# VH-VL binders against Probable ABC transporter phosphonate/phosphite binding protein PhnD2 (phnD2): the designs that were tried, part 3

Target 1, 264 residues: Probable ABC transporter phosphonate/phosphite binding protein PhnD2 (phnD2), of Prochlorococcus marinus (a3pdp9)
Amino acid sequence: SADPDKLIVALIPDENAATVIQDNQGLKDYLTEAFDKEIELVVTTDYSSMIEAARNDRLDLAYFGPLSYVLAKAVSDIEPFAARIKGGTKTYNSCIIGNTKKGVTSFDDIKGTTFALGDPASTSSRLFPELTLAENGLTKGKDFQGVFLGSHDAVALAVQNGNAQAGGMACPILKSLKKKGVIDPSKVTTIAQSSPIPQYPWTMRSTLSPELKEKIRFTFLDLDSDKVLKPFNADGFASITDSDYDGIRKAGKLLGLDLSKFVK

## First folded at step 20 (VH-VL)

Design y1 (from x3 with heavy chain D59E)
Fold by OpenDDE, last read:
Structure y1 (fold): chain C 264 residues (1-264), chain A 120 residues (1-120), chain B 106 residues (1-106)
Amino acid sequence: as target 1 above (264 residues)
Amino acid sequence: QVQLVQSGAEVKKPGESLKVSCKASGYTFTRYYMHWVRQAPGQGLEWMGEIYPSGGYTEYAQKFQGRVTMTRDTSTSTVYMELSSLRSEDTAVYYCARDHWYTSGYFDYWGQGTLVTVSS
Amino acid sequence: SYVLTQPSSVSVAPGQTATISCGGHNIGSKRVHWYQQRPGQSPVLVIYYDSDRPSGIPERFSGSNSGNTATLTISGTQAMDEADYYCQVWKDYSYVFGGGTKLTVL
């Protein structure tokens, strides 16, 4: 249906599902009221599953990471329309972290280590960590061994407990985990931050009615509810276009990714 | 302060090669694409290609494929553009420009330009 | 190849508003950037991401982009604004410039 009574809203599994669902309850309530529709939040098992769901036109709204978005866009008709803004900026950074106790506090210390990554289709826990490492003369498989752990919080925990000696993850998530007491700042050292990354895009399927799409855009862009925005750590949502992620496409190419296929 | 300083003007003959340099400073050299854009007298801007200093990845405009070579020296933060088999039509001011590429690519800083004249 | 179309020239009186268009197929879905080039000088970025201004660019410069046309607007045009203006986009791992517009301040 172009105007369904229920909207499936998919969220990227960059943290454990419970956290993601909890953080988006305010949004769920807000959208429920705004659209007068049932809102079903869905957190997929992994990034690829979300991309596949988009390919099969099973998602009405989807909150992707930048890389997963460009991958999904290559195989589905999704339309980006909004992204978070904070302090006037629409970007975030990826962080490379190391186990403090094991003395992993620099790029040189990453040599010979197991490096934790999130999902293969993750922007800030795969793409940019690898790019940042490469920019500093480190190559996966040669200088360090990569391991995919599925999520950013998994990366942080693995590095903290020494199961991985280093890892890459979104800086905002790291900050959040420290604030929550999940990660002990004394046990994890931030080695570096990546270049700016465009914020996660909200997307909608193209087959929704023009009227509904307009309403969705307006609702997000006009959203000023603290209950919704606080978990996002955002001042609001700003309008975006597909071109805002051209840099991600370029970065993907640098990494040697085929954006027409699911990444591994 | 970001600065792009290019090499001086050159006069070449048809069939020769030109090589222009662009020294970058004031930012992390390895994190930004450097581009070359040329402008023939009285004409518009023409994109030639890009190089990513980390790894030396290059992409050239189709028009210049096989004739242009972009290189970099990370130790000196310098990018080079070589154009071979020069023709009179290659007479132009050649610019290096930094690409703010992380979202949508635009050129936020430009070199002063290098005039290359190709004449018999 | 993707093509950006600009008028060859635009004329305005001092203090008036100058409008320079940049046409492209579905350009509204792109981000358009604008450059100013005065005679004998290097291009200077004046607008990026359709409507953002770099530091040091006067507020009289503004931009918009929708449909098939991006627009650079210069309010209260001054003599110093006389220059060539170029729009630019990214497309398929290449960079595309418009043909340029000569702005004359009468």
Scores: ipSAE 0.919, ipTM 0.958, lowest interface PAE 0.5, mean pLDDT 96
Fold by ESMFold2, fold request of step 21:
Structure y1 (fold): chain C 264 residues (1-264), chain A 120 residues (1-120), chain B 106 residues (1-106)
Amino acid sequence: as target 1 above (264 residues)
Amino acid sequence: QVQLVQSGAEVKKPGESLKVSCKASGYTFTRYYMHWVRQAPGQGLEWMGEIYPSGGYTEYAQKFQGRVTMTRDTSTSTVYMELSSLRSEDTAVYYCARDHWYTSGYFDYWGQGTLVTVSS
Amino acid sequence: SYVLTQPSSVSVAPGQTATISCGGHNIGSKRVHWYQQRPGQSPVLVIYYDSDRPSGIPERFSGSNSGNTATLTISGTQAMDEADYYCQVWKDYSYVFGGGTKLTVL
């Protein structure tokens, strides 16, 4: 319905699902209070499953990555409304990482190796790693072998353990994994960072009532709760528009990606 | 310091081709789109197309499809724009301009412009 | 294709506020950028993302965008502001300029 009693809120599976759910409990509680509605958090198996759920109008709110948003927007009636801010910016970076013991510290060291990627529809764990390598003269399938491991934490672990010599993932997630002790900083080095990437958008289906959509926007933009913001490592939320992701669309074209194939 | 320096003015006849160069400095050439925008005398700005230097990807405005070719030389940080089958209507100042590609696109640096006159 | 419409000219007295409009279907959902072009010069970016100023652009330049109209506002207009002004958006892998507005300061 246009004003449902329960909101289905999907979260991109860019990390382990239990972690993703836990990091969003504060937001769930905040939204439950603000809307006097039931809030159900959903984490799908992969990015394409979340995109298909949006395509089939099964989601009320969705927290996508930038590329998965662009893919979902192409096939779904959704609109972005907010992104988190830290230090005055609505951007983040993708990190190119290397295994320390195998001496992978430069782009030259990536040649002829296995390079770990996240989900095929990932921005900072697929699209920008491939773009960054291409900008440095390395083409997937020609200069290195790409392997898709599904999530950012899986990429980090594969590089740490030597299952891949290098990999690409979101810099903020790498920082969090190091802080949590999941990744030993001495085993994984950062080779490079990408150009700035627009931050993960919060989206809502366009078929919600105008009144509910405005309430959702206001609630996020006015949010100042440390209970919510601390787990997000955020100073707050800022307004966004669809055109803020035009750079992601252009980046997909650069790599010749057929974006329709990610949703099948 | 970002700088875009274009080749000098040209005089052409109808049916010929023009080729304008734009040499970039002060930034990582392969990480930014370069665009060509023209301006006929007394007229507004008209986008012609773009090139992404690292792979040579191009996108052209529909009006110029089939007549425009954009290329680059990464060793000299230079882009080129060729426009074929010239007409008198192609008389214009031709600008190269840099795009902030990882956000919604706008042109933050412009070359000095190259006047190309097409007359018989 | 997508069209941006600007008035051909705007005249203001020195010290007054100049308002230059840029009309487009649902332009409020797009990010609008503005360029100043003095006679014989290359365009210069004066506003991007609807309302942000590049470093070195005076505070008297401001912008807004909602509905079907984006607006460049120049407060305290000075003789040096006399120029052509263009709005621009990105749409569907294309870059679209408005027709330009000649600002005259009398």
Scores: ipSAE 0.214, ipTM 0.706, lowest interface PAE 5.6, mean pLDDT 90
Fold by ESMFold2, last read:
Structure y1 (fold): chain C 264 residues (1-264), chain A 120 residues (1-120), chain B 106 residues (1-106)
Amino acid sequence: as target 1 above (264 residues)
Amino acid sequence: QVQLVQSGAEVKKPGESLKVSCKASGYTFTRYYMHWVRQAPGQGLEWMGEIYPSGGYTEYAQKFQGRVTMTRDTSTSTVYMELSSLRSEDTAVYYCARDHWYTSGYFDYWGQGTLVTVSS
Amino acid sequence: SYVLTQPSSVSVAPGQTATISCGGHNIGSKRVHWYQQRPGQSPVLVIYYDSDRPSGIPERFSGSNSGNTATLTISGTQAMDEADYYCQVWKDYSYVFGGGTKLTVL
């Protein structure tokens, strides 16, 4: 069973890679100290590349989105162990957004337009936006054209500048982009929120030694450092199980997702 | 306040079909799976299947595949369950139940139940 | 198909602690939900996500789940707790109930 001196820690590319790395420097420092190990943060080009890296045993720890986790779990020997808590909950929402200048303020305004989506394997910038639109009578390919832009910040920027009339992305990321000044609140309106989504899981490869796996669980669950939590937008971490993502499996099946489109 | 109100008790003969309704109120009907669960006299709970009202997607327990049909009417927030080719073993109380499904599915609200008696 | 196993009955004296088990292969990796069904009534959710209590359910109801066994525990058992209790999980796009446990308060 493995207890390496260096841990490779992958982070889902749900935003610009520099931002993702910057927001996790505090965590890297904390884990380096707690484990007495070298910690290497990695951000892959897209979600499918991260899934492939996990499948090929290239990652020790991985911070997936919910859907990318489900896809990776199906082909990799990984186990989830922790998710962040924010506002007393382990859930978040996707936001349906519209361009203010083009007057996109309702679901009816989305009909016949280009709708920005993130990565094809994204939960809150693909799966739940499509579910939310369907719940409101809009079918992708019939009522609107979907465009995959790769990341949540790309979706927000495309809607802000009018390259897409509407889009779907994680509400917490939209809030963060507005706070940072990347998105001007006057240029992007929120049309709706999705049903609740389970938080992004932290995972580890199952082949790590049992002792190391317990240390990893304890270290995350005991974490209370503001240096780590504030950039990570978290109040702390809570334990999770694979079954906490059964709703994601149901949503995928409901929408007829083809697994072959997510693995290169 | 969430309410699930089912149609009244029925008496059926073998070979007939039953159709039970469940009218939902107090929540966003299209965001929750609705399920049917039955309970024969003196027996446990038995899952029959589910419907997602947005689009009408269904999943049925293998035991009932081919005999059960679930439908919905979004304009009245009502789901329906039909069970065909009835036999005496289908005598049961039939419940509708709402599924809080987004993480791990559980039934947070139940209808009052509909007794269906199949006797010759 | 996935099977959940419960004892058919459990008897306790008033004030004692009742323990109702729900056995299943690797059930600890799942979230287990528990329902109380009093005679002539619809089931009522009493525990969800292994150990969470819905609003209005007394604190004497608690739950745990590890390995191959989930457990519903009722401390300070009262006559009103006499009912049938069912565990439930989701597995492979199916909803699975245990066979039910009749709790008798003598």
Scores: ipSAE 0.631, ipTM 0.858, lowest interface PAE 2.1, mean pLDDT 92

Design y1 (from x3 with heavy chain D59E)
Fold by OpenDDE, look of step 20:
Structure y1 (fold): chain C 264 residues (1-264), chain A 120 residues (1-120), chain B 106 residues (1-106)
Amino acid sequence: as target 1 above (264 residues)
Amino acid sequence: QVQLVQSGAEVKKPGESLKVSCKASGYTFTRYYMHWVRQAPGQGLEWMGEIYPSGGYTEYAQKFQGRVTMTRDTSTSTVYMELSSLRSEDTAVYYCARDHWYTSGYFDYWGQGTLVTVSS
Amino acid sequence: SYVLTQPSSVSVAPGQTATISCGGHNIGSKRVHWYQQRPGQSPVLVIYYDSDRPSGIPERFSGSNSGNTATLTISGTQAMDEADYYCQVWKDYSYVFGGGTKLTVL
């Protein structure tokens, strides 16, 4: 249906599902009221599952990471329309972290280690960490071994606990985990930050009615509810376009990713 | 301050090759694409290709495929553009330009340009 | 290949508003960037991401993009604004320039 009574809202599993769902309860309530529709939040088991769901037109709204969005856009007809804004910026950074106790505090220390990554389709826990490492003379498989742990919080915990000596994750998530007491700042060292990355895009399926799509855009862009925005640590949502993620496409190509086909 | 300094003007004959250099400073050289854009006399800007200094990845405009080669020296923060089998139509000012590529790509800094004249 | 179309020339009296268009299929869905090139000089970025101004660019420069047309607007045009102006987009791992517009300040 172009105007369904229920909207399926999918969220990328960049953290454990419980955290993702909890952080989005405010948004769920807000959208329920704004649209007078049932809102169903869905967190898939991994990034690829979410991309596949989009391909099959099973999602009405979807909150992707930048790379996963680009991959989804290549195989589905989704429309990006909004991203978080904080401090006037629509970007965030990827962080490379190391286990402090094990003395992993520089790029050189990463040599010979196990490096924790999130999902293969993750921007800030795969794409940019690998890119940053490459820029500093480190190549996966040669200088370090990569392991995919599925989520950013898993990466952080693995590094903290020494299961991995280093890892890559979104800096905002790291900050959040430290604030929550999940990660001990004394146990994890930030080695580097990436260049700015465009924020996670909100997307909608193109087959929704024009009227509903406009309502969705307006609702997000006009949103000023603290109850919704606090969990996102955002000042609001700002308008975005597909072209805002051309840099992600370029970065993907640097790593040899075929963006027309999801490649793990 | 970001600076892009190009090599000096050149005069070439048809069939020869040109090689222009662009030395970058004031930023992390390996993290930004460098592009080459040329402009024939009285004409518009024409994109030739790009190079990512870290790893040396290149992408060329179809028009120049097989005839253009872009390289870099990370130790000197210098990018090179070589164009072979020169023709009179290759007479142009050649610019290097830094790509602010993180979101949508645009050229935020430009070299001073290098005039290359191809004549018999 | 993707094509950007600009008028070859635009004339404006000092103090008046100059408008330069850049046409492209569904260009409104892209981000358009604008460059100024004075005679004998290198291009200079004057607008990026449709409407943002780099540091040092006067406020009289503004941009918009919708539908099939992007527009560079120069309010209170001055003699120093006389130059060639180029629009540019990214498309399919290529960079595309418009044909350029010569702005004459009368």
Scores: ipSAE 0.892, ipTM 0.941, lowest interface PAE 0.6, mean pLDDT 96
Fold by OpenDDE, last read:
Structure y1 (fold): chain C 264 residues (1-264), chain A 120 residues (1-120), chain B 106 residues (1-106)
Amino acid sequence: as target 1 above (264 residues)
Amino acid sequence: QVQLVQSGAEVKKPGESLKVSCKASGYTFTRYYMHWVRQAPGQGLEWMGEIYPSGGYTEYAQKFQGRVTMTRDTSTSTVYMELSSLRSEDTAVYYCARDHWYTSGYFDYWGQGTLVTVSS
Amino acid sequence: SYVLTQPSSVSVAPGQTATISCGGHNIGSKRVHWYQQRPGQSPVLVIYYDSDRPSGIPERFSGSNSGNTATLTISGTQAMDEADYYCQVWKDYSYVFGGGTKLTVL
């Protein structure tokens, strides 16, 4: 349906599903009221599943990471329309972290270690960590061994506990985990931050009615609810275009990723 | 502050090669693409290609494929552009420009330009 | 290849508003950036991401982008604004410039 009574809103599993759902409850309620529709939040098992769902036109709204968006866009007609804005910025950073007790506090210390990554299609827990490491002369498979743990919180915990000596994850998530007491700041050292990354894009399927699409755009861009924005640590949502993620395409190419086709 | 300083003007003959340098300072050299853009006398800006200093990845405009080579020296934060088999049509001011590429790529800083004259 | 089309020239009297267009297929879905180039000087970024101004660029410079046309607007045009102006986008791992517009302040 171009105007369904129920909207499926998909979210990437950058943290455990319970946390993701909890963080988005405000949004769910807001959208429910705004659209007068049933809103179902869905956290996919992994990034690839979300991309596949988009490809099959099963998602009405989807909150991708930048890389997963680019991958999804290559195989679907999803339309980006909004991203978080905070302090006038629409970007965030990826963080390289190390186990403090094990003395992993510099790029040189990452050599010979197990490096924790999130999902292969993750921007800030795969793409930019690897890019940042490369910028500093470290290459996966040569200088360190990578392991995919599925989510950012898994990366943080692995590094904290020493199961991985270093890892890459979104800086905002790291900050959040520290605030929540999940991560002990004394146990995890931030080694570096990546270049700026465009914020997560909200997308909608292209097959929605023009009227509904406009309503969705307006609703997000006009959204001024603390209940919604507080969990996002955002001042609001700002308009975006596909071109805002051209840098992601460039970054992917640097790492030899084929972004033209999605393969699980 | 960000600065891009290019090498001096060159006079070349047809068939020769030119090599222009661009020394960057004031920012993390390895995190930004550097581009070369040229401008023939009285003409518009023409994109030639880009280089990512970390790893030396390059992408060239199709027009210059086979004739242009971009390189970098990370120790000196310098990018080089070499153009071979020069023609009179290659007479132009050549600019290096830093790419603010993180979202949509634009050139936020430019070198002062290097005039290259190709004449018999 | 993607093509950006600009008028070759625009004339404006001092104090009046100058508008320079940049046409491209579905350019409204892209981000357009604008450069000013005075005679004998390097290009200078004056607008990025359609409508954002770099630090140091006067407020009289503004930009918009929708549909098939991006527009650079210079309000209260001054003599110093006389220059060539270029629009630019990214497309398929290449950078595309418009042909440039010569702005003459009468």
Scores: ipSAE 0.918, ipTM 0.957, lowest interface PAE 0.5, mean pLDDT 96
Fold by OpenDDE, last read:
Structure y1 (fold): chain C 264 residues (1-264), chain A 120 residues (1-120), chain B 106 residues (1-106)
Amino acid sequence: as target 1 above (264 residues)
Amino acid sequence: QVQLVQSGAEVKKPGESLKVSCKASGYTFTRYYMHWVRQAPGQGLEWMGEIYPSGGYTEYAQKFQGRVTMTRDTSTSTVYMELSSLRSEDTAVYYCARDHWYTSGYFDYWGQGTLVTVSS
Amino acid sequence: SYVLTQPSSVSVAPGQTATISCGGHNIGSKRVHWYQQRPGQSPVLVIYYDSDRPSGIPERFSGSNSGNTATLTISGTQAMDEADYYCQVWKDYSYVFGGGTKLTVL
């Protein structure tokens, strides 16, 4: 249906599913009221599953990471329309972290270690960590061993506990985990930050009615509810286009990724 | 203060090669694409290609494929553009420009330009 | 290849509003950037991301982008605004410039 009574809203599993669902309850309620529709939040098992769902036109709205969006866009007609804005910026950074006790506090210390990554299709826990490491003369498989742990919080915990000696994750998530007391700042050292990354894009399937699509765009862009924005740590949502993620395509090419296929 | 300082003007003959340098300062050199854009006298801007200094990755406009080579020296934060088999039509001002590429790519800083004249 | 089309020239009286168009297929789905080039000088970014102004660029410069046309608008045009203006987009790992528009302040 071009105008269904229920909207499926998919979210990437960048943290454990419970946290993701909790953080988006405000949005769920807001959209329920705004659209007068049933809103079903879905957290997929992994990033690839979400991309596949989009390809099969099973999602009405989807909140991707930048890389996963680019991958999904290559195989579907999803339409980006909004992203978080905070302090006038629509970007965030990836962080490389190391276990402090094990003495991993520089790029040189990462040599010979196990490096924790999130999902293969993750922007800030795969793409940019690898790019940043490469920029500093380190290559996965040669200078360090990569391990995919599925989510950003898993990366942080693995590094904190020493199961991985270093890792890459989104800086905002790291900050949040520290604030929540999940990560002890004294146990994890931030080694570096990446270049700016465009914020996560909200997308909608192209087969929705023009009227509904317009309403969706307006609703997100006009949204000023603290209940919604506080968990997002955002001032609001700003309009975006597909071109806002051309840098991700460039970064992917630098890493040698085939953006026409699922990332491994 | 971002600065891009290019090498001086050159006069070349047809069949020769030109090599222009662009020294960058005021930012992290390895994290930004550097581009070359030229402008023939009285003509518009023409994109030639890009280089990512960290790994030396390059992309060239199709028009210049096989004839242009972009390189970098990270120790001196300098990018080079070499164009071979010069023709009279290659007479132009050559600009290096920094790419703000993180989202949609645009050129936020430009060099002062290098005039290269190709004549018999 | 992707093509951006600009008028070759635009003229405006001092104090009036100048409008420079940049046409491209579905350009509204792209981000358009604008450069000013005064005679004998390097290009200068005046608008990026369709409508954002770099630091130091006067507020009289504005931009919009929709459909098949992006537009650079200069309100209260001054003599110093006389220059060539170029639009630019990114497409398929290439950077594309418009042909440029010469703005004459009468």
Scores: ipSAE 0.920, ipTM 0.958, lowest interface PAE 0.5, mean pLDDT 96

